# Ledger of designs, part 9: VH-VL binders against q20498r280to473

Target 1, 194 residues: q20498r280to473
Amino acid sequence: LELTDLYMRTGKKVPVIVEKCCASIEDQGIVTGIYRQCGIQSNIQRLRAKFDSGAEPDLHEFGQRDIYSVSSLLKQYFRQLPNPLFTYQAYPKLIEAFEKEDSLSEKVESLRFSLETMPEAHYRTAKFLMEHLTRLCKSKSLTDMTSKNLAIVWSPNLFRPPPTLNGADTHLLSGLNVHTAICDFFIENSESLF

## First folded at step 22 (VH-VL)

Design s4
Fold by ESMFold2, fold request of step 24:
Structure s4 (fold): chain C 194 residues (1-194), chain A 120 residues (1-120), chain B 107 residues (1-107)
Amino acid sequence: as target 1 above (194 residues)
Amino acid sequence: QVQLQQWGAGLLKPSETLSLTCAVYGGSFSGYYWNWIRQPPGKGLEWIGEIDHSGSTNSNPSLKSRVTLSLDTSKNQFSLKLRSVTAADTAVYYCARTREKVSEDWFDYWGQGTLVTVSS
Amino acid sequence: EIVLTQSPATLSLSPGERATLSCRASQSVRSYLAWYQQKPGQAPRLLIYDASNRATGIPARFSGSGSGTDFTLTISSLEPEDFAVYYCQQHFDWPFTFGQGTNLEIK
């Protein structure tokens, strides 16, 4: 389900699964390799089924036995969005703004402008997620997860190049490293961007 | 206090369908995974699959194409069907329970076992 | 699929001796390993779960240890009723798998 459609159905700008999983990670997930290590597949699938059924699963229990299933499910949720968190529509402007060789202040303002063009549900969910990842970086001595490490594992789930109608998007494939770099920038600068 | 009692035909011909039923007494049917496990002669134990109270199943990939798991919540019963049996399916079949808790897939209660023999 | 390999295949001991049974997993199962006892004509009986927790009603002479890939069941002083086949089982992920068994027999 697309994020704007979910917002229209529920009245919540940030999906419940995102809120609950982030809270669970901040409570029980300050552990080595959070978001890098994969959870147990049976736990991930069983937890996903609970969310899909509309139940409110007990994330404390999952956090005690396999916190990596919570973090794996959250990444999977974003990967499976029909329009990525950072939408297909905003993607060219975000990449262009990030790759300009200008001052930090100018880059922040250009990116902020492009982020604000996203639908409200995407903007609010992006703000929520990036602020979560920024807070998590404060625990890198315990997790071994720097902002760059988080960007490596998160960027494939947050950015997809727009589908091509012709050959125009072939140049964007050469920029796969840029997804990690822009994600790292968002994590490091979330307070000023959002 | 929980007891699992199982029944079904114990002698089959090749290509027939194995059909076993397990009834649950003295305990709740909800809150658990209900499992089938088999033990061929001279071999160890093999997990066949599980079903929960909602009817959701998961089965061993080695058997999945031939396995059907079902339940009857009104009778507190669950069943195994294994299609197209051969002599290799000769085994003692057990029903067993696991708790519906995270990573607690150990089998705390077992049925008495049913020997199923497939003629060659 | 996670393969569990038990050793030894057969262990011949006398009552009063200490038994040590091993189970090795082909990949880490963290602490999610169980042990069962099976006597002829009976269903398996759960002894240990989570590598080291005794199931209800299991005597204190049974203990489990290990994590990751290497696990041990220890019976501190064998009683006559302890001679049976023992299986380990990973409860880490689908499909759940068992070791091939260790036959603990009377010398």
Scores: ipSAE 0.774, ipTM 0.905, lowest interface PAE 0.8, mean pLDDT 92
Fold by ESMFold2 at other seeds, last read:
Structure s4 (fold): chain C 194 residues (1-194), chain A 120 residues (1-120), chain B 107 residues (1-107)
Amino acid sequence: as target 1 above (194 residues)
Amino acid sequence: QVQLQQWGAGLLKPSETLSLTCAVYGGSFSGYYWNWIRQPPGKGLEWIGEIDHSGSTNSNPSLKSRVTLSLDTSKNQFSLKLRSVTAADTAVYYCARTREKVSEDWFDYWGQGTLVTVSS
Amino acid sequence: EIVLTQSPATLSLSPGERATLSCRASQSVRSYLAWYQQKPGQAPRLLIYDASNRATGIPARFSGSGSGTDFTLTISSLEPEDFAVYYCQQHFDWPFTFGQGTNLEIK
């Protein structure tokens, strides 16, 4: 389900699965390689089934036995969105703002403007997730996960290039490197961007 | 004390469908995964699959296309069907229980076993 | 599929001796490994889960150790009823798999 549709059905701008999984990771997931290490597949699938059924799974139990299943499910949730968190519509503007602007302050302002064009559910969920990742970076001595390490494992789940309309978007082949760089920038600068 | 009792036909011809049922006594039916495991004569154990109280199933990929797992919650029973059997399916078949808890997929209670022989 | 390889295939010992049975996994199963005993004509009996925890009613002479890929079942002083086939089982991920067994036989 698209994030805006979910917001219209529930009245919640940040999905419950995102809120609950982020809280679980901050409580029990300050561990080596969080978001990099994959959970046990049976645990991921069983946890997903519980969320899909509308149940409220016991994330404390998952955190004790396989916290990586919680983090794996959260990444999977974003990867499977019909419109990515950073929407197809905002994608060209975000890439241009990140690559074109020379000064840090102008880059931040241009990115802020482009982020604010996203639908409210996407904007608020992006703010929530980026602030979560920023907080998690403060524990890098315990997790071995710097902002760059988090960006490497997160960016494929957050950005998808839109289909080419005019054939001239050459960033499609090199865009995977820029996705990591812009994601890292968002994590490092979330307070000024959102 | 939980007890698992199983039954079903023990002699089959090739291409027939193996059908076994397991009944659960002396305990809760909900809150567990209900499993089938088989052991060919003189060989080791092979997990076939599991079903939970909601009817959700997962099966060994090696058998998945031929396996149907089902349950009858009113009778506290669960069943295995294995289609298109061959002599390679000759084994003792066990039902078994696991707790529906994270990474606790050990089998704490077992049925008595049913030898199913498929003629060549 | 996670392959479990048990060694030795056959272990011949006398009552009162210590038995050491090994199980090696093809990849890490963390500590999610169980041990079972099986006597002829019977279903397996759970001995150990989570690598080192004895199941209810299992005598203290049975102990398990190991993590990752290498696991050991130890029987500190063999009793006559301990001569049986022993299987390890990973409870890490689907499909759950068993080792091929170690036959512990009386010398």
Scores: ipSAE 0.775, ipTM 0.907, lowest interface PAE 0.8, mean pLDDT 92

Design s5
Fold by ESMFold2 at other seeds, look of step 23:
Structure s5 (fold): chain C 194 residues (1-194), chain A 120 residues (1-120), chain B 107 residues (1-107)
Amino acid sequence: as target 1 above (194 residues)
Amino acid sequence: QVQLQQWGAGLLKPSETLSLTCAVYGGSFSGYYWNWIRQPPGKGLEWIGEIDHSGSTNSNPSLKSRVTLSLDTSKNQFSLKLRSVTAADTAVYYCARTRDKVSDDWFDYWGQGTLVTVSS
Amino acid sequence: EIVLTQSPATLSLSPGERATLSCRASQSVRTYLAWYQQKPGQAPRLLIYDASNRATGIPARFSGSGSGTDFTLTISSLEPEDFAVYYCQQHFDWPFTFGQGTNLEIK
């Protein structure tokens, strides 16, 4: 399901799976390599099935036995969105705004404008996720995960070039570098951007 | 005390379908995964697959294309079908239980075993 | 698929002796390893789960240890009924797999 469709079905601008997994990670996931290390596949798929059934699983058991299944599921959720969190429609504007040679304040203003063009469910979910990642950066001495480390593992799940753009002559390695850089910028500057 | 009792035909011809049933006594059907495991003569154990009380399944990739797992919750029974058998499928087949808890996929109760022989 | 390799293949001992059986995994299974005993014509019997936890009704002479890739089952003083085949099993991830067995035989 797309985020806008889920919002229309539930009335919630941030998906329950996103809220629950972020809370679980902040409670039990201040551990080495959170979001970098993979969970056990059977645990990930069984947890996904519980969310898909409409249940609101208590994540405490997963946190005790395999917290990395919670973080892996959350990344998988975003990767599998039909329209990525930072939508196909906003993608060119965000990249253009980020790459323009501007002062910090001008770059923040331009990115903020482009972010506000996204549908409300995408905007609110992006705000929620970036603020979560910003809070996790306060624990980098325990997790070994800086904002850059988080951006490396998160950006592939959050940005996809539009299909028409992806069909053109592109260099995926170059695109991946900019996705990491813009993601890191969002984590470092979430308070001013959202 | 939980008991697993299993039955099914013990002699098959090549290309036939193996069919086994396991009944669960003295315990709940929900809250567990219900498994099939086999042991070829003189060899080790191979996990075939699992089914939960909702009917959701997962099977060993080596057998997945030939395996069907099913459930009858009204009778507390679950079943294995293995299509297109060959002599390589000759084994003792066991049903077994695991808990539906995180990373608790160890088998605490087993059926008595059924020898299935595939001959020409 | 996670491969479990047991050693030795055969262990010949007398009652009263200490048995040490090894299981090595091809990749880390953390502590998610179980041990089973199997006698001829019978289903396997669970002995140990989570590397070191004895299952209900298992005598204290059975103990398990290890984590990651290297695991050990120890029987502190062998009883006549302990001579059987022993299997390790990883309960880490699909597909769940077993070692090939150690035959503990009476000398």
Scores: ipSAE 0.745, ipTM 0.893, lowest interface PAE 0.8, mean pLDDT 91
Fold by ESMFold2, look of step 23:
Structure s5 (fold): chain C 194 residues (1-194), chain A 120 residues (1-120), chain B 107 residues (1-107)
Amino acid sequence: as target 1 above (194 residues)
Amino acid sequence: QVQLQQWGAGLLKPSETLSLTCAVYGGSFSGYYWNWIRQPPGKGLEWIGEIDHSGSTNSNPSLKSRVTLSLDTSKNQFSLKLRSVTAADTAVYYCARTRDKVSDDWFDYWGQGTLVTVSS
Amino acid sequence: EIVLTQSPATLSLSPGERATLSCRASQSVRTYLAWYQQKPGQAPRLLIYDASNRATGIPARFSGSGSGTDFTLTISSLEPEDFAVYYCQQHFDWPFTFGQGTNLEIK
């Protein structure tokens, strides 16, 4: 389900699965390699099924037995969105703003403007997720996960180029490099961008 | 006390479909995964698959193409069908329970077992 | 698929002796390992789960230990009813798998 449609159906600007998983990770997920290490497949699939059924699963139990299933599910949720978190529609402007602007202040202003063009559900969810990742970076000495490490594992789940931008392998490779860089920038500058 | 009682045909010819049923007494049907496990004579145990009360299933990849798991919640029963059997499918078949808790996929209650023999 | 290898295949002991059974996993299963006892003509009986937790009704002479890939079941002083086949089982992930068994027989 598209984020805007979920918002219209529930009245919640940030999906429950995103809120609960982020809270669980901040509570029990200050562990080595959070978001880098994978959870147990059966736990991930069973947890997803509980959320899909509308149940409110006990994330404390998952956090105690397999916290990496919670973090894996959250990445999977964003990966499977029909329109990625940073929408197809905003994608060209975000990439352009990030690559063209040299001044930090100009880059922040241009990106902020482009982010504000996204639908409200996408904007609020992006704000929520980036602020979560920024807070998590404060614990990098315990997790071994810097902002760059988080960007490497998160960017594939947050950015997809629109089909009309799918080109040669060199274009795809360029897109992958910039996705990590822009994600790292969002994590480092979330307070200024959102 | 929870009891699992199982039944089904014990003699099959090659290419037939194995069909077994397990009934649950003395306990809740929801909140658990319901499993089938088999043991060829004189050999070890092989997990076949699981089903929960919603009908969601997962099966051993080695058998998945031939396995169908089903349930009847009104009767507290669940069933195994294994199609296209061969002599290699000769085994004692058990139904068993696991709790629907994180990483609790250990089998606390077992059925009595049903010997299924496949002969030409 | 996670392969569990049990050793020894056969262990011959007398009542009153201490039994030590080994289970080795092909990859880490953390602590998600269970042990079962099976007597002829019967279904397996759960002894230990989560590597070291005794199931309800299991006598204190049974204990489990280990984590990762190496696990041990210990029976501190064998009773006549303890001579049976013992299986380990990983409950880490699909497909759930069992070791090939250790036959604990009377000497």
Scores: ipSAE 0.742, ipTM 0.893, lowest interface PAE 0.9, mean pLDDT 91

## First folded at step 23 (VH-VL)

Design u3
Fold by ESMFold2, fold request of step 24:
Structure u3 (fold): chain C 194 residues (1-194), chain A 120 residues (1-120), chain B 107 residues (1-107)
Amino acid sequence: as target 1 above (194 residues)
Amino acid sequence: QVQLQQWGAGLLKPSETLSLTCAVYGGSFSGYYWNWIRQPPGKGLEWIGEIDHSGSTQSNPSLKSRVTLSLDTSKNQFSLKLRSVTAADTAVYYCARTREKVSEDWFDYWGQGTLVTVSS
Amino acid sequence: EIVLTQSPATLSLSPGERATLSCRASQSVRSYLAWYQQKPGQAPRLLIYDASNRATGIPARFSGSGSGTDFTLTISSLEPEDFAVYYCQQHFDWPFTFGQGTNLEIK
């Protein structure tokens, strides 16, 4: 389900799965390689089924036994969104703003403007997720996950270039490098961007 | 306290369908995975698959195309069907329980076992 | 599929001796390893789960240890009823798998 549709149905600006998983990871996920290491496949599939059924799974239990299943599911949730978190529509604007501006203050202003064009559900969820990742970076000595490390594993799940009739595979590959750089910038500067 | 009792036909011809049923005494289906495990003569144990109280299943990929798992919560029973059997399917078949808890897929209660022999 | 390899295949001992049985996994299963005892004509009996936790009703002479890929079942001072086949089982991920067994027989 698209984020705006979910918001209209529930009245919640941030999906429950995102809120619950982020809270679980901040509580029990200060562990080596969080978001980099993959959870146990049976735990991931069973946890997804519980969320899909509308049940509220016991994330404390999952965090106790396999916290990487919680982080794996959260990445999967964003990867499978019909419109990516940062939307197809904002994607070209975000890329241009990040690459064009030379000064930090101008880059922040241009990115902030482009982010605010996103639908409310996308904006609020992006703010929530980026602030979560920023807080998680404070524990890098325990997790081995710097902002750059988090950006490497997260950016493929957050950015998807719009489909194009004339696009080439080579262009998509060059865009993947910028996805990590933008994601890292968002994590490092979330307070000023959102 | 919990007891598993199983039954089904013990002698089959090639291509027939193996069909076993397990009844659960002293509890209900909720909160558990219900499993089938087999042991060929003189060999080790092989997990066949599981079913939960909602009817959701997972099966060993080596057998998945031939396995059907089902349950009847009103009778506290669950069943295994294994299609198109061959002599290689000759084994003692066990039903067994796991708790529906994260990474607790160890088998705490077992049925008595049913020897199924497939001729040839 | 996670392969569990048990060693030795056969262990011949006398009552009162200590038995040490090994189970090695082809990849890390963290601590998600169980041990079972099986006597002829019977279903397996759960002894140990989570590598080191005794199941309900299991005597204190049974203990388990290990993590990752290397696990051990120890039976202090063997009793006559302890001569049986022992299996390890990973409860880490689908498909759940068993070792090939160690036959603990009376010398």
Scores: ipSAE 0.780, ipTM 0.910, lowest interface PAE 0.7, mean pLDDT 91
Fold by ESMFold2, fold request of step 24:
Formats: structure tokens, C-alpha cells, sequence
Structure u3 (fold): chain C 194 residues (1-194), chain A 120 residues (1-120), chain B 107 residues (1-107)
């Protein structure tokens, strides 16, 4: 389900699964390699089934036994969105703003303008997620996850170039580096951007 | 005290369908995964699959195409069907219980076992 | 699929001796390893779960240790009823798998 449609159905600007998983990770997930290490497949599938059924799974129990299943499910949720968190429509503007501006203040201003063009549900969810990742970076001595490390594992789940017939390997390869760089920038500068 | 009692036909011809049923006594049926495990004579144990009270299943990929798991919650029973058997399916078959808790997939209670022999 | 390799295949000891049984996993199962005892004509009996926790009613002479890929079941002083086949089982992920067993026999 698209984020705007979910917002219309529930009245919540940030999906319940995103809120609950982020809270669980901040409570029990300050552990080595959070978001880098994969959870146990049976736990991920069983947890997803509980969310899909509308049940309220016991995330404390998952946090005790396999917190990486919570973080894996959250990444999977964003990966599977029909329109990525940073929408297809905003994608070219965000890339251009990031690549063209050379001063920090100009880059922040241009990116902020582009981010504000996104639908409300996308904007609010992006703000929530980036602030979560920024807070997590404060615990890098315990997790071994810097902003750059988080950007490496998160950017594939957050950015997709719009579909094109000219998706040659060279075009895709150049985009991969920028996705990580822009994600790292968002994590480091979330207070200024949102 | 929880008890698992199992039954079904013990002698089959090749290509027939193995069918076993397990009944649960002295405990709750909900809150658990219900499993089948088999042991060929003189060999080790192989997990076949699980079913929960909602009817959701997961099966060993090696057997998945031939396995059907089902349940009857009104009778606290669950069943295994294994289609198109061969001599390689000769084994003692056990039903077993796992708690519906995160990463607690150990088998705390077992049925008495049923020897199923597939003629050559 | 996670393969569990038990060693030795056969362990011949006398009552009163200490038994040490090994289980090695093909990849990390963290602490999610159980041990079972099986006597002829019977279903397996759960001894240890989560690598080191004794199941209800299991005598204190049984203990488990290990994590990751290497696990050990120890019986501190063998009783006559302890001569049986022992299996390890990973409860880490589908498909759940068992070791091939260690036959603990009387010398």
C-alpha cells in the first residue's frame, strides 16, 4: 500500500509499523551492526504476518530474541513501497540539488525545497525515519554503525530512479554512489533539512 | 499434563498417500506450532513442517511439493498427508509441539510415533 | 539449510565416567541449539534448549554449553539409564535440522 493511501485510511501521517519498529530499535536495538546484520527469516516472516493481520505483535519479545528481525522487516517495508519514500517524482530534483550545489548552506536550502514538494505522508515519514537514524548515530561506539554505514544499507531501500527504457548499466552504476552519498547527507543534516 | 496421541495407516504401497492424525490432550491447542518429524529406520530425524491455529503452514523444502498439513481446531487435531510415497518414505513419523514464541522452536512434547512402511 | 555434524559417532564409556558430546553447525545458530536423548522404541526427550538451559525434570548431571557454531553436551557422571542416542537440533531457522546422532554405549 502507497503511503498517501495508508494515511487516508488510518489518519496517521507515519505508518504504525514504522513508528513501532523505530521505537523497538531505539529501546533494544543499540547493538552491533543494527540494520547491517540480517534477522532470522522465520522471525521476519512471522512478524510480518502479524502486522499484515492487524495484530499487535510483541516487539519486546522480538527485541530480546532477534532484534535484527525488526530492523530487517523495517528495511523490507520501505523497499516494497510502490512509490519509494523519496518519491519517483522528487528523485531527479533531489539528485540535481545534491550534485550541483557546492556549499553546505546552498545544498541544504536546495534539498529542503525539493523535499517539501513530496506528498505529506512521504515528507512526514521521511522526517521520522531520518531523525531516527540521526539519533542512532549517537550510539555508533556501541553499534559500529556510522552515518555512512547506515546510508550504505539504507539507501537501496529509499531511492529508486523512475523506470526508463534507457536504464543502461552505466546510468544505474552512477546512481548507486549518489544514493549513498545523499542518504548520508540526510542522516548528518536531518535537523536542517526537515 | 499435555499428551499427543497419533494414528494412521502403517503399511502403504508406492504412489499411495500417507495420512496421519495427531490429537492433543490435557493442554491448550492455541499458542503453539504443531509439527511433524520423521525418522527412517536406523537414521536421524527430519523436520517435515509446521501448522499454527490459523492454518498457516511452513514445510521442509525437500518435501514441500508432496506435503499437506491441516488442522481441526474443534477436535484439537492436526494432520499430515504425504503424496506419492516411495520406499524412501519408510520411517517412524512423530507429531510434536513447539511454543509460539520467538526463536523457541524446540520440541517439548512428542507423540508416541507411528511406523509407516512403504513396500518395495 | 543448516547442517549439524555430531562427533563422535559412537562414544563407549562406563557408568561414573564423564561424557562429552560435540555438535558443530555449518553456520552460526547463535545460542539456538537443543539436545535430545532417544532410547530404543521411544520418541526423543528434550534435555537442553538455548544451548545451556535444562528442560523441566532433567537431572543436573546434564549440562550444555557453546554458541555460534560449536556446542557441547556434558554428562558429569554417567548413570546406567544415560546410555542412549543423543541428537542436537538447531531452533534457529526453517528448515529446523538435527545432527546425525551420537550413540553413547556402555563399554
Amino acid sequence: as target 1 above (194 residues)
Amino acid sequence: QVQLQQWGAGLLKPSETLSLTCAVYGGSFSGYYWNWIRQPPGKGLEWIGEIDHSGSTQSNPSLKSRVTLSLDTSKNQFSLKLRSVTAADTAVYYCARTREKVSEDWFDYWGQGTLVTVSS
Amino acid sequence: EIVLTQSPATLSLSPGERATLSCRASQSVRSYLAWYQQKPGQAPRLLIYDASNRATGIPARFSGSGSGTDFTLTISSLEPEDFAVYYCQQHFDWPFTFGQGTNLEIK
Scores: ipSAE 0.767, ipTM 0.902, lowest interface PAE 0.7, mean pLDDT 91
Fold by ESMFold2, look of step 23:
Parts: sequence; C-alpha cells; structure tokens
Structure u3 (fold): chain C 194 residues (1-194), chain A 120 residues (1-120), chain B 107 residues (1-107)
Amino acid sequence: as target 1 above (194 residues)
Amino acid sequence: QVQLQQWGAGLLKPSETLSLTCAVYGGSFSGYYWNWIRQPPGKGLEWIGEIDHSGSTQSNPSLKSRVTLSLDTSKNQFSLKLRSVTAADTAVYYCARTREKVSEDWFDYWGQGTLVTVSS
Amino acid sequence: EIVLTQSPATLSLSPGERATLSCRASQSVRSYLAWYQQKPGQAPRLLIYDASNRATGIPARFSGSGSGTDFTLTISSLEPEDFAVYYCQQHFDWPFTFGQGTNLEIK
C-alpha cells in the first residue's frame, strides 16, 4: 500500500509499522551491526504476517530473541513501497540539488525545497525515519554503524530512479553511489533538512 | 496432558497420494505450529512443514511442490498430503508440535508415528 | 539449508561413564539448538532446547552447551536407559534440520 493511501485510510502520517519498529530498535536494537545484519527469515516472515493482518505483534518478544528481524522487516517495508519513500517524482530534483557543487548552505536549502514538494505522508515519514537514523548514529560505538554504514544499507530501500532513467547502465552505477551519498547527507543533516 | 494421535494409509503404490491425519487431545489447538516430520528406515529426520491455526503454511523446499498441509479446527486435527510418491518417500511419518513463540521451533510433543511404505 | 554434523557416529560406553556428543552447524544458529533421544520404535524425546535448557522431566545428568556452530550434549554418568540414538536439531530457521545422529551403544 502507497503511503498517501495509508495516510488517508488511517489518519496517521507515519505508518504504525514504521513508528513501532523504530521505537523497538531504539529500545532493544543498540547492538552490533543493526540494520546491517539480517534477521532470521522465519521471524521476519511471521512478523510481517502479523502486521499485514492488522494485529499488533509483540515487538518486545522479537527484540529479545531476534531484534535483527525487526530491523530487516523495516527495511523490507520501505523497499516494497509502490512509490519509494523519496518518491519517483522528487527523485530527479533531489539528485540534481545534491550533485550541485554549491556551498553546504545552498545544498541544504535546495534539498529542503525539493523534499517539501513530496506528499505530506512521504515528507513526514522521511522526517521520522531520518531522525531515527540520526539518533541511532549517536550509538555508533556500540553498534559499529556510522552514518555512512547506515546509508549503505538503507539507501537501496529508499531511492529508486524513475523508469525513464533505468536505461543507462553507467548512470545506474553512478546513481547507486549517489544514493548512498545523499542518504548519508540526509542522516547527518536531518535537523536542518526537515 | 497433551497427546497427538495420528492415522492414515500405510501401504501405497508409486504415483499415489500419501494422506495422514493427526488429532490433538488434552490441550489447546491455537497458539502452536503443527508439524510433520519423517524418518526413512535407518536414517535421520526430515522436517516436512508446518501449519498454524489460521491455515498459514510453510514447507521444506525439497518437498514443497508435492505437499499440502491442512487443518480442521472444529475437530482439532491437521493433515498431510504428499502427492506422486515414490520408494524414496518410504518412512515413518510423525506429527509434532512447536510453540508459537519467537525462535522456539523445537518439537515438544510427537505423535506415535505411522510407517508408510511405497512399493517398488 | 543448515547442515548439522554429529560426531562420533557411534559411541560405545558402559553404564557409569561420561558421554560427550558433538554437533556442528554449517553456519551460526546462535543458541537455537535442541537435542533429542530416540529409542527403537519410539518417537524422539526432547532433551535440551536453546542449547542448554533441559526440557521438563529430563534428569540433571543431561546437559547441553555451546553456541554459534559448535554444540555439545553431555551425560555425566550413564544409566542403562540412556543407550539410544541422539539427534541435534537447529530451531534457528526454515527448513528446520537435524543432525544424522549419534548411536550411543553399550559396551
């Protein structure tokens, strides 16, 4: 389900699965390699089924036995969105704003403007997620996950180029590198961007 | 005291369908995964698959295309069908229970076992 | 698929001796390993879960240890009823798999 449609159905700008999983990870997930290490597949699939049914799964239990299943599910949720978190529509503007060789202040201003063009559900969920990742970076001595490490594992789940850009192999390789870089920038600068 | 009692055909010809049923006595049917496990004569154990009270299933990839798992909640029963059997499917078949808890997929109660022989 | 390899294949001992059975996994299963005892004509009996927790009704002479890929079942002083086949089983992920067994036989 698209984020805007979910917002219309529930009245919540941030999906329950995102809110609950982020809270669980901040509570029980300050562990080595969070978001990098994959959870147990049976736990991930069973947890997904609970959320899909509309149930509220016991995330404390999952956190005690396999916190990586919670983090894996959260990444999977974003990867499977029909319109990516940062949307197909905003993607060209975000990439252009980021790749400009302007000063830090101008880069932040251009990105902020482009982010604010996204639908409200996408904007609020992106803000929520980036702030979560920024807070998590404060625990890098415990998790071994810097902002760049988080960007490497998160960017494939957040950015997809529009279909009209998928025909250039060299652009796709450059695009993958830039996805990590822009994600890292968002994590490091979330307070000023959102 | 939880008890699992199983029954079904013991002798099959190649290409037939194996069909086994397990009934649960003395305990709750909900809150558990219900499993089938087999053991060829003189060999080790192979997990076949599981079903929960909602009807959701997962099967061993080695057998998935031939396996059907089902349940009848009104009778506290669950069943295994294995299509297109060959001599390689000759084994003792067990039903077994796991708790519906995170990473607790160990089998605490077992049925008595049913020897199924597929003629050569 | 996670392969569990048990050693030795056969262990010949006398009552009163200590038995040590090994199980090695092809990848880490963390602590999610169980042990079973099986006598002829019977279903397996759960002994140990979560690598080291005894199941209800299992005598204290049975103990389990290990984590990751290397696990041990120890029977501190063998009783006559302990001679059987022992299997390890990973309860880490689908498909759940068993070791090939260790036959603990009387000398």
Scores: ipSAE 0.754, ipTM 0.896, lowest interface PAE 0.8, mean pLDDT 91
Fold by ESMFold2 at other seeds, fold request of step 24:
Structure u3 (fold): chain C 194 residues (1-194), chain A 120 residues (1-120), chain B 107 residues (1-107)
Amino acid sequence: as target 1 above (194 residues)
Amino acid sequence: QVQLQQWGAGLLKPSETLSLTCAVYGGSFSGYYWNWIRQPPGKGLEWIGEIDHSGSTQSNPSLKSRVTLSLDTSKNQFSLKLRSVTAADTAVYYCARTREKVSEDWFDYWGQGTLVTVSS
Amino acid sequence: EIVLTQSPATLSLSPGERATLSCRASQSVRSYLAWYQQKPGQAPRLLIYDASNRATGIPARFSGSGSGTDFTLTISSLEPEDFAVYYCQQHFDWPFTFGQGTNLEIK
């Protein structure tokens, strides 16, 4: 289910799965390699089933026994969105804003403008997630996860180039390196961007 | 005290369907995974699969195409069907319980076992 | 699939001796390892879960230790009723798997 459709059905601009998983990770997930290490597959699938049934599970038990299942589920949720968190429509604008501006101040302003073109559910969820990752970076001495490390594991789940770009534009606008770089920039500058 | 009692036919011909049922007494049916495990004579144990109170299942990939797990919540019973048996399926079959808790998939109660022999 | 390898295959000891049984996992199962005892004609009996916790009713002479990939079941002083086959089982992830067993027999 698309984020805008979920918002229309539930009245919540940030999905409950995103809110609860982020809270659980900030509470119990300040551990080595959070978001890099994978959870136990049976725990991930069983937890997913609880959320899919409309339950609001208390994640304390998962945090005690397998916090990596919580972080793995959250990444999986974003990876499986029909329209990525950073929408297909916004994608070319975000890439262009990031690559063309050399001034930090101008880059922030251009990216902020492009982010504000996204639907409300995407904007609010992106703000929530990026602020979560920014807060998590404060604990890098405990987790070994810098903003760059978080961007490496998160960017494949957040960005997907639109399938209809021109061939030349597709080559210029794609690549693991640019998605990681933009994601890292969002994590480092979330307060200014959102 | 919780007791698991199992039954079903013990002698099959190749290509037949193995069918076993396990009844749960003296405890809650909800809050647990209900499992089947088999042991060929003189050999080790192989997990077959699980079913929970909602009817959700997971099966060993080695057997998944032939396994059907089901439950009857009104009778506190759960069942195994294994299609297209061969001599390699000759084993003692056990039903067993695990707690529906995170990473607590150890088997605390077992049925008495049923020897199923598949003729050659 | 997580493969559990038990060592030795057969352990011949006398009552009163200390038994040490090993289980090695093909990848880390953290602490999610259980031990069972099985006598002929009977279902397995749970001894240890979470690597080191004794199940209800299990005598104190049984203890478990280890984490990650290497685990040990220790019986501090063997009683005649302890001669049986012992299996380890990982409760880490699907499919749940067992070791091939260690036959603890009387010398």
Scores: ipSAE 0.791, ipTM 0.912, lowest interface PAE 0.7, mean pLDDT 92

